# VHH binders against p49116: the designs that were tried, part 103

Target 1, 238 residues: p49116
Amino acid sequence: EGPLLSDTHVTFKLTMPSPMPEYLNVHYICESASRLLFLSMHWARSIPAFQALGQDCNTSLVRACWNELFTLGLAQCAQVMSLSTILAAIVNHLQNSIQEDKLSGDRIKQVMEHIWKLQEFCNSMAKLDIDGYEYAYLKAIVLFSPDHPGLTSTSQIEKFQEKAQMELQDYVQKTYSEDTYRLARILVRLPALRLMSSNITEELFFTGLIGNVSIDSIIPYILKMETAEYNGQITGAS

## First folded at step 7 (VHH)

Design ka42 (framework vhh_7qbe_3)
Fold by ESMFold2-Fast, scan of step 7:
Structure ka42 (fold): chain B 238 residues (1-238), chain A 119 residues (1-119)
Amino acid sequence: as target 1 above (238 residues)
Amino acid sequence: QLQLVESGGGLVQAGGSLRLSCTASGSDYAMGWFRQGPGKEREFVASISRSGGYTYYADSVKGRFTISRDNAKNTLYLQMNSLKSEDTAVYYCASDRWGRYLSPSYDYWGKGTRVTVSS
């Protein structure tokens, strides 16, 4: 059946809103995050194996894993996004909310713990110096996860996940032949993605969405989006 | 769009030291040094990952050369110690588009800086 991913699936170029404001605001963060989310979904829908599963399965998979794909995208695009600056701005806003008693202490704790988990994940990926091919395969492994509740065609999804794992192994063994344990170091990072709440990710990065729409509700529309509509979204015509 | 500019080349006596620099238009790249000596093919010298956490060296330079980077300055360095006449070459800075410090092929190249070792 040929390889799961081609070289075109390794390309992952995020275009940031320009210029970056001197003081980060909810709208800039939301537009940046939205561009990354649209790029991630466009990446997924370009995979022939993903297309072969059919529209209903595609929607269910992305609804189940968008937070994992988004978090991998944050790690991969951390430099382009100036992610450390965005996270610092979110923390500063959270500290202001504590001083003004605008949020409960329990909610602040939950959000802070999520930011710490996200920062630790991105730092771990940065220390491993994950390359573009490795990111593409890691995204494919999380996309083709057969173990989410409510999925159909789980046998086919599992076969695509195994193919992603095998191709990643082949790639790493050939490219980093001198580093015998690189694959193991990479793969043990993946379980941490399941510990991060999609609801908190949505609150941190997507609060500025017009009309109080949920990510879950817009996924089917993004996946059906034509190239021209997609390009409009990633260039700021959202 | 990545631009690479090497500097620091020159004439040095055998046993001496020289530090090469490469200024890049961005730092989110795996970087390497290559060289091409008189009558020789271009050969790999050293590479470094995006963070600087992983380095790799050609056997001919291990223990003598040190690759390092300053991401705040978008600058790659090659510290060359115990130079030999065989190290005479034009030294090129290179970058891999996919961030591979052990790249099978590099995509971006500088124009080179000449190093001459006399003995």
Scores: ipSAE 0.621, ipTM 0.844, lowest interface PAE 1.7, mean pLDDT 88

Design ka43 (framework vhh_7qbe_3)
Fold by ESMFold2-Fast, scan of step 7:
Structure ka43 (fold): chain B 238 residues (1-238), chain A 119 residues (1-119)
Amino acid sequence: as target 1 above (238 residues)
Amino acid sequence: QLQLVESGGGLVQAGGSLRLSCTASGSDYAMGWFRQGPGKEREFVASISRSGGYTYYADSVKGRFTISRDNAKNTLYLQMNSLKSEDTAVYYCAVDRWGRYLSPSYDYWGKGTRVTVSS
């Protein structure tokens, strides 16, 4: 019954907060990340197949994969975000920490390793010249992952993931027929997304957004928002 | 809002060379060149990926034309060598908004640059 994604699902436009500060600060980073998170949730909610799974399943899927979706969004929007500059600012802040008693050397090492993994992922995607259609289908593959613990309706989720994989294969083979191994190079990038900690992503990008609650706790509320409310969040205005 | 400005066209004798340029208001796109000759349909000439790592050429220009880009300058180039009278056309800079260098559909913006090759 028609394709899993339409051209409207390929459009993924991040609007950055304005005005840009002269020096990057935690508030600007958090608002930028929040806009990307809301854009990613709005993107997922707009997919008819996702809607068909029902509210409880939708919430469980997004709770399981939001970090993977967010990371793909960071890679896709790296240019408009000046992500390398944001990551450099975060690294500088960590190195200049004045609260040494509250941060162990092991924790700092974990966070620095996470930043390195994120940089390498984004660099690999940039070198492959991943296009908008490819990003849309990679996001669909991670969204419709049937293998997260605690999921119900896993058979239907698996069918949507297989449909996403099949449509990505058809797209790449038709569009990039001269590049026989392009699909393999793209797919081998996906396992790295599961090695990155959602808790470290929260610490780096979302400390100012949700206070002391987790992203998992707010996901049900984000998914229930009306379209106008989503649009307000992703533009930071009305 | 993306704007493309083509330049470098002119009159050249058969066997000569020209370099066309296209300046874009951004560089995060796959880009290409198209042309339309007198009494002919618009045809694909060459394309290049965002990084410049992948290029593709129409058979009619392969070995004679070279597409390249300078992302620091937001500029696309087409080096045309061994020009023939049949290369006479208005040349258009094109982008694919999805980043596809082998796009089934490109967007054209700008008025083009005219190349006339005398026999």
Scores: ipSAE 0.414, ipTM 0.753, lowest interface PAE 2.5, mean pLDDT 86

Design ka44 (framework vhh_7qbe_3)
Fold by ESMFold2-Fast, scan of step 7:
Structure ka44 (fold): chain B 238 residues (1-238), chain A 119 residues (1-119)
Amino acid sequence: as target 1 above (238 residues)
Amino acid sequence: QLQLVESGGGLVQAGGSLRLSCTASGSDYAMGWFRQGPGKEREFVASISRSGGYTYYADSVKGRFTISRDNAKNTLYLQMNSLKSEDTAVYYCAAERWGRYLSPSYDYWGKGTRVTVSS
């Protein structure tokens, strides 16, 4: 009933580890990325439609789309994160690794292509000046994707995706009434998210996770976290 | 798991030279030297890649200090020339798992070796 998303779902505020070190390292990058991932999953959990699908479906949806949600979050929070600085540090490391024969040329090529695609995506979103409401609905569209294997409630998921698309259209038409083609320009950005390798995202941003745990393995635990547990995971309790 | 042990510290006159060594239980790491002077925070001095092909120095030591390594001996060196009173500090050996780090981030530390530069 009512809108798929409320005004509370538009607010998406990332708090960064402070201060940023002089030399960026895997721990700082991982802590920053973990905060964004946890914020994104907490955002998804707060949606009544998402809760209504049940825990098994919720886990399957987030496992399938966490990389798309994370990438949208990177674009939305690029300024707060100083994402360009992080990516520049990664590129410098890769260039040095080529010179030192530390990584295979094929692996470096894959990672460089991923970084290029990520930069292109973030730049396109910045150029379009995507607002908080638009980001919220884009996240909802990727979250409620009915085409992932193993989903039980595909018809219900599709209805929620359609509702997200309709509400985005209504918002854009009312807010940007003079720009007839804005919605089309926004929506054509979404297919690029599925070209982003979750494996490479994990290598770039989550290599610092203690115990070499995969994002796939921790998703069910994050989705069950209470606020206190969530805060303990993202703050570093020193 | 990795153990680092520094040696070679001592008392030296200004303008003199000293060579520090750090023995490691393994060599599959990028490594560096840090120092902490009296009443100061720990500061970066120099670093070296796993292969030894790339070296980086703090501006305050460029042209005076040289970092090197011997992977067959699992040993890191810091050759310190033209020493100044400002170089007086405890010098720490540090190591990082380069394949997992995007910048100089050091997870393994030695106990330090003291260097005193007198006039």
Scores: ipSAE 0.000, ipTM 0.133, lowest interface PAE 10.5, mean pLDDT 83

Design ka45 (framework vhh_7qbe_3)
Fold by ESMFold2-Fast, scan of step 7:
Structure ka45 (fold): chain B 238 residues (1-238), chain A 119 residues (1-119)
Amino acid sequence: as target 1 above (238 residues)
Amino acid sequence: QLQLVESGGGLVQAGGSLRLSCTASGSDYAMGWFRQGPGKEREFVASISRSGGYTYYADSVKGRFTISRDNAKNTLYLQMNSLKSEDTAVYYCAANRWGRYLSPSYDYWGKGTRVTVSS
């Protein structure tokens, strides 16, 4: 059978809203994050192997891994998003909230720990110089995870994950032939994605934009969106 | 579409140094430098990965040239030391959208900046 991903699946182009304002605001952060989330879900649904699993399985997979896909997207798009600047602004705001005794110290601690884990992950990916092909296959590996509870097509999902791993290995060995341990260094980064809370990601990046609606509740609708509706979301067209 | 603008070219004496810059409208790309000397085919000079952690050099410039980037400024650099008359060429900045710094194919190209090395 042909390759799991085509050239179109390696392309991952985030379109940002207007240039970053001098003073960061929640609307800019939420809009940028939403564009990345929609781009990530559109990327997943465009994969023929993913569509072959069927609607129910597709929904279950994305519900289980959207935070991992989103975090990989943050790392991949960190430069175009100016992610380090966004995270620094969030940290500064949280430190001021601690001093003013406006938020629970336990809640602030959990959020700060999440930001540190996210920064560490993105820094590790930057140091490894992950290219676009590698990111596409890392996203495929986390998407086709057979070990999430409640999945029904686990054998087929596992075969697609193994195919993604094989194609990534072939690519890395050919492209980075002098770096014998590159693949191992890349793959050992993936378990860290499972340690990051999807609830805290929602709080940091999606507060105010999706309001009372959880990401888990909108996933089925995003996956069913027609191309025109999807394009309206990622370009900000009204 | 990505726009690339080279600068820093000029006349320099053999054994001298020059620093070329390339300003880009974005930095989420693997990038490289190419050159074309008088009466010669275009040749690869150096390339750099998205974050700058991986670099690759043509044998003719290895040890003399250093490629680097400042992603906050969307700028690519080529530091040229111990220049030789054979380094005389128009230098071009290039970028590829896939992040493959070892790719033989680049999607975006600048218009070039001229470097002349006199003996």
Scores: ipSAE 0.000, ipTM 0.348, lowest interface PAE 12.3, mean pLDDT 84

Design ka46 (framework vhh_7qbe_3)
Fold by ESMFold2-Fast, scan of step 7:
Structure ka46 (fold): chain B 238 residues (1-238), chain A 119 residues (1-119)
Amino acid sequence: as target 1 above (238 residues)
Amino acid sequence: QLQLVESGGGLVQAGGSLRLSCTASGSDYAMGWFRQGPGKEREFVASISRSGGYTYYADSVKGRFTISRDNAKNTLYLQMNSLKSEDTAVYYCAASRWGRYLSPSYDYWGKGTRVTVSS
């Protein structure tokens, strides 16, 4: 047995591209987002319980939940990313698109609603002062979601999700013993992640991908990446 | 710091084949090929991961071009088959430490090698 996550799974260090350009552009935003996505997938693949489910199940789980993991990562790394500045740059780009008649008014409304939902989520997590242990277990809860269509091993996935929930409860009750309702306030925020469209997330953060590929199509390649190659991608080290 | 030198360009008849090479001062990079045709912007052709285990191709070259690498020789290759007049371009070798799917995440560039496909 043993715990679902070890101390190594709590560490989540995003290294941003450097230097930051004077004016933010889609390529810098895409590079920053891609580093966070790579970090999130490397985090998931390092969990022994995740590895135990096998390659096909691993790919299916990450394809189903990458947007939820990515959004939790945005909230956790909001300060390191200067997320508010990135979102402001995206809004400016959208404003330019409407001035040039490139997007419909209805589409712009959908995208702006998504940005508002994202800001509200990140603000709520910041106000709760969610710590690294709490983020790790929230990520584990969304990763080990047994209710996505097409999944195999759903009983085992559910067992891992319940283990994540139990370990989060034990941590919060011990660490924040004075705040009786903290766990409930944290958990009630998770359903909002499923209201955010993965297609809109791709449009906002991953427009600069070569060949305009989907995140869904690159997930298998990222998950199979060797550790040395992966470390080069997330740290900028050669 | 990293130096990239392309070679193998030249004149070839439509339907012919040509192999481009790129020698690098190191192999610890994801690498790719880009090209720029007359009066056009630089476009992506193909990319390969650091290990060589993962490749990605532009739709215009899928099934005709093959990217490969020899890390022991610090050399990247582009095998071009069934060449068309629209493949005429200066071909650039590029290296990235940040990922093969990102544009413009490529940090290092060669000076290019010219490929001319005659009809």
Scores: ipSAE 0.000, ipTM 0.252, lowest interface PAE 13.2, mean pLDDT 84

Design ka47 (framework vhh_7qbe_3)
Fold by ESMFold2-Fast, scan of step 7:
Structure ka47 (fold): chain B 238 residues (1-238), chain A 119 residues (1-119)
Amino acid sequence: as target 1 above (238 residues)
Amino acid sequence: QLQLVESGGGLVQAGGSLRLSCTASGSDYAMGWFRQGPGKEREFVASISRSGGYTYYADSVKGRFTISRDNAKNTLYLQMNSLKSEDTAVYYCAATRWGRYLSPSYDYWGKGTRVTVSS
C-alpha cells in the first residue's frame, strides 16, 4: 500500500565539483554531469516499487529513460550547476568547430537545436516554478514509462506510472488549489523530453568520460553499486 | 510587508509538550518552522503547503511534532510532543511567496520564540 514516493525521495541535492575553474573545460562539465547522473540513478534505486521490478527490468527501464531523468535533473539543478554558463561554453566550442570545418553543417544544426530545446525546457520549468515534490513525481512518471521498445513487465510499470500521476495530481490540487490548470501546464512539458536525443546529450555532457565508455554500458554497474561506493563516486577525488 | 509573529515558547520538562503559533499578515504562502539551538546552525523543522494538504518533517522531529494551519485565521501551528533537551532552540516561523513548501529558500521570517527543554 502506501505512497509510491516517501519524503526522502523529494530531497535531491547535487554537490558540485569545487572549486569551479576560471574557464569551463570538458573535464569539469563531464564531472558535474556524472554527479547528476549518479544522483539520479541512486534516487531511482531507492524507490521500493522500482526495486520490486527486479534487476533486469530496472536496468532496461533506466537505459530507456536516463536522458529524460538527466534532463529533469538539469532543470531542477540549473542554478547550482550554473547550467546557462555550461551551455554558453558548449555553444562557444561549437562556433570554433564551424570555423575549423571539423563538423558538418547538418550535425552542428542538430546539436544547436538540441541545446535550444534543452534551454526552452529548463526555462519553462523555471517559469512554472516547479517544486521538489513535483520534480520527484515527474521523474517517477518518466522512470515508470511502459511504452519504451523492448521492455517486459509493462503492465506493472504502467500501474506504477498511473500511481505516480495520481499522487502528483492529488499533491498539485491540494498545494496549488488557486491554480486550477497548473497540473495540465506541467504535464504538457513532458513530451518535450522525448524529442531530445540521448546520443546528443552524451556528446554534450559526457565527452570527458575516460576510456570511451558509453552511458548505456555503465548503467548496470551504477545500479549495482553499494551506498558507500555511490557516495565515493560523488565525493571522490576523480 | 508580510509580517510573521511567533508565540507559545517557554520552559518545559523533557517528555512534555508545547504548541507554537505564528500569526501572518497573509495566508497565500507555504510556511515552515526552523530552529536554531545554542552554538548551532539554523535547522529545518517542518513545512506545510498553502492549502495545508501536504506536510514535510525533518527526521529528528518526525513522529513527535505536527505542523498545521488555519487559513481563515492566517495562523500556523507546531504541536511539539515528547520534547528532548536537544529540541532547545529559538523557533522561527517562515513563509515563501510561491507556495513551494519544500523550497530551500524562504523569503519572510519572524523574530523567533524561545523553547527551553529541561532534563
Scores: ipSAE 0.000, ipTM 0.102, lowest interface PAE 19.5, mean pLDDT 82

Design ka48 (framework vhh_7qbe_3)
Fold by ESMFold2-Fast, scan of step 7:
Structure ka48 (fold): chain B 238 residues (1-238), chain A 119 residues (1-119)
Amino acid sequence: as target 1 above (238 residues)
Amino acid sequence: QLQLVESGGGLVQAGGSLRLSCTASGSDYAMGWFRQGPGKEREFVASISRSGGYTYYADSVKGRFTISRDNAKNTLYLQMNSLKSEDTAVYYCAAGRWGRYLSPSYDYWGKGTRVTVSS
C-alpha cells in the first residue's frame, strides 16, 4: 500500500545535445525531442503500478497518451530546452511560408493553432510555478487515463488515476497550505492536452526522424529497451 | 535499400494534365519529385514531408503542380496541370531525410518516368 510514485519518479532530468547551434535545424530539434520522448517513456515504465498492468496494456496506454506526456515534458523542461527559441524559429518559418505561398493556408492555420495552444499551456504552467512533484503526479494522471477508446483493464487504470489524484491533493495541501485554490488551478489545465494533435506534434518535433519508424511504431521498442540502450539514447551516446 | 517505382508518364498536349505516381517500400521518409529535361541539369520540382503537412514547390511549377501522398498505400503523387513544352523531362521520385529544417535531403532515387508535352 505504498505511494503510487516514489522520490525517484519525481526526478526528471533532460540532457540536451550540446552545443546548441546558432541557427536551429531539424537535427537539433528532433534529437532534443527524441531525448525527451525516451525520458518520458522510461519514466512511465519505471512505475510499479504501470508495470503491474502488463505489457499489452502498457503499450496501448502509452500509444494513447504519449502526446500528452510529451507536452507535459515540454512544459517541465521548457527552460532546459530553450523551448521559446525553438517555437519562435518554427513560427518564423511558418510566417515566411505564408508570404512565399509554400504551404497550404489550411495546414498553416492548423499548425499555428497547435503552436499557440502549446505556448499558452507552457506559459500557464510557468505562471503557476509547477514543481517537480506536481509534474510527476500530473504525468501519472495523464498516463493512467481510463477513458481512451479501445483500452482494456479500465477499472485498474481508473484506480491508479484516482490514487494519483489523491496523492497530488495531499502533496499540494501540505506544501502550499496557504493557497486554497492551487489544486483547482492546476487540474483545470489538463483538458487542454487532449486538444493538441499528436500528428502535428510529430511534424513540429520529429520531422528529422529517419527510417521505417513512426512514434506509434517505436513505442513498443522503447518500452522494451534495456537500461544501457536507454541511457545511450538520452545522452546521445547510442 | 528503399525502393521507389514511378508510373504515369506519357505523352500529353500543351495545356493538358497528367498525374504521376511513385510507389515506395516505406512511408517514413520525406519525398519529392525532380526532373531532367533534354540538355538540362536535374532540377527540383516539389517535395512533401513524411506526414504530408509541409509541401514545397519550385517557382516554375507553383500554381500548376500539386504534390500529395497516401501513406496507407506508400504512394507519392504529382498532379500536373496546365502543362507547357518546357515541362518535357524524365521525372524522378526521391526520398530521404531532412537535411535542413523542413527541407529534405534525398538519398534514395527511382529510375524515372518520361513525360513529353507536345506543342
Scores: ipSAE 0.000, ipTM 0.127, lowest interface PAE 15.7, mean pLDDT 82

Design ka5 (framework vhh_7qbe_3)
Fold by OpenDDE, second read of step 8:
Structure ka5 (fold): chain B 238 residues (1-238), chain A 119 residues (1-119)
Amino acid sequence: as target 1 above (238 residues)
Amino acid sequence: QLQLVESGGGLVQAGGSLRLSCTASGYDYAMGWFRQGPGKEREFVASISRSGGYTYYADSVKGRFTISRDNAKNTLYLQMNSLKSEDTAVYYCAADRWGRYLSPSYDYWGKGTRVTVSS
């Protein structure tokens, strides 16, 4: 068997909506997030091992880990996205809701903590200077996580995860041979992804665009989208 | 310190088969087999991931050799079929503490077991 990932899977280029408004409105944020989501999902779809699991398993797998993939995507694309600016804008928008007393104190705290977690995670990844290969393998590791409830083919998923891990180890050893503990440092960041609420992420990034439609419900459609359709969406919005 | 002990080497006729074993002490490792023939450099033969789910072979042994492991017994195996004179070498068991089954360098090595294939 060949490697789990190829160089083609390392490329992860997000195209932002254009033009960027002076004031980042909810629509811009949602559109940006949606593009990242689509990119992440289609990245997953481009992996032969992922395809080999079948549509049902694929869908279930993505449903289980989309938030983690999305978050890794945020970290990876933080500069291109101007993530700090986006997050600030989100906070500003939330402030309006706060001023209008539409949110409970507990909810505000929860949401703000989530934003903090996102920011910290992305900052930590930037600090580690995670490269494109490492991101690709990390995404693969979280994608092929067998420990989500309700998954089928868990043994196969586990094997793919191990493959991702092995390839990451090889890459890190090859590329960062003098940094003996780099692998451990980057892997230890993964648990932070599990601390993040998919519901809050959805609310922060997607509610302005899809309304009451859940990411969970649209994942099957995203995964079934043709590449041309996806590219068209990116091009059309640019 | 991980200890690796190879066994199973010996004299075999061309076309014959041998099964090498490597007993490992301690933790779970990615493992591999290497060999060094007379007057040759040590070369990679096969490797296997920690779980045994993934294997890798040198082109020269593909289709003839099978690497496997029994984690319950902490034992690595190399089934060698259709042996050739070119397969004559000291075979070494190796283990990688990082789990890099495709790594060219391993952290621990056995003392080796000699395989001689007669023409």
Scores: ipSAE 0.000, ipTM 0.254, lowest interface PAE 12.3, mean pLDDT 88
Fold by ESMFold2-Fast, scan of step 7:
Structure ka5 (fold): chain B 238 residues (1-238), chain A 119 residues (1-119)
Amino acid sequence: as target 1 above (238 residues)
Amino acid sequence: QLQLVESGGGLVQAGGSLRLSCTASGYDYAMGWFRQGPGKEREFVASISRSGGYTYYADSVKGRFTISRDNAKNTLYLQMNSLKSEDTAVYYCAADRWGRYLSPSYDYWGKGTRVTVSS
C-alpha cells in the first residue's frame, strides 16, 4: 500500500495576512486563524487514506477533531504567527473586559484557563523541537481518531490511526536513533489536546470573521471547496 | 530562499581558538556545521535544534567545539577550542527545512569559511 503520508504531506506553510498591524486587532487574529483552519483542512483533504473514507465520513471526522488539528497547527506555526503576541493581546482584552463588567468572572476564569493550557501545550511542543515529519504524523494520529463521540464506521479509521502510529515510531527511531526516549516524550503530549474546549477556541480565534456561524456548520462547505478556492483562502488571493 | 553566510575563519596556531558565525536570512530551522579538509570528503561537525535545546557532535570534535545559536539575531555559532592541524578545513553552515537536528540531508548551504591551523 505504501506509506500513509508522502513528503508532500509534510509541507505545512502558513501565509500570514500582510502587513501585520502595529497593534493587534480582532480582524487580524481571526483572519490568521481562518487561514490556519483552511490550511489544516486542505492538508487533511490531500491524504489519500482520508479521501478513501468518503465525504460523509470525512465531514464527521473533521467536525470531531478540528480543534485538535487547529491546536497542533497553532503549535507548529507559533513562530510565523507570533502566537505569543496574539495570546498576550487576547489576555489584555479579557482583563479590560473584567474591569468593565462585560463578562462574568467565572467566564473569564474559564477562558484564561484555556489560554494557559494552550500556552503550556505550545511551549511543550517547542521545547521538544518537534520536526515537520513528526507534526505531520501527530496530525494524522488525531485526524484518524476512531474514538470521538458520534463517529460511525470506525474500523477503517482505527487502521489508519495505527498505521500513522507505526510510521511515526519507525520515523523517530530511524531519524533520532541517538535519542532513545524521544517518541515517548512526544506521545505523552497528545492527551492534552482533548482538554482544549472547541467552544472556547472558537470564541478566541473565530469571533466576527465567520459571521456568527459555528465552525461545525462551515466544515462541510470547506471540505467541498475546489483546490483553487482552498488556495485562495490560505493565501488571501482574489 | 534561505541564505546562509559564514564568517570568522582564518589562520590560527595549534591549541588556539576561533569562533565561526553563520547569519541566516530566515528562522525556524535546525542547523549544523560541516567541514571539508584538503583531500577529504565533507564531514559532519555539529548540529543544533530550532530552539537550541538539543545539540549533537561528531566524536572528533566532542569536548573541544561548542555549537550555539541566537534566534533573535538569526545567527549560528561554532566555538572551536584546542584546535589541531587536522581541523584545517572549509567550514559550511547548513539548515534543515523540516527542523531535524539529526538531519539525514540538509537543504540549505552556505559557501563556507576557511580555517587553517598551523603547527
Scores: ipSAE 0.665, ipTM 0.865, lowest interface PAE 1.4, mean pLDDT 88

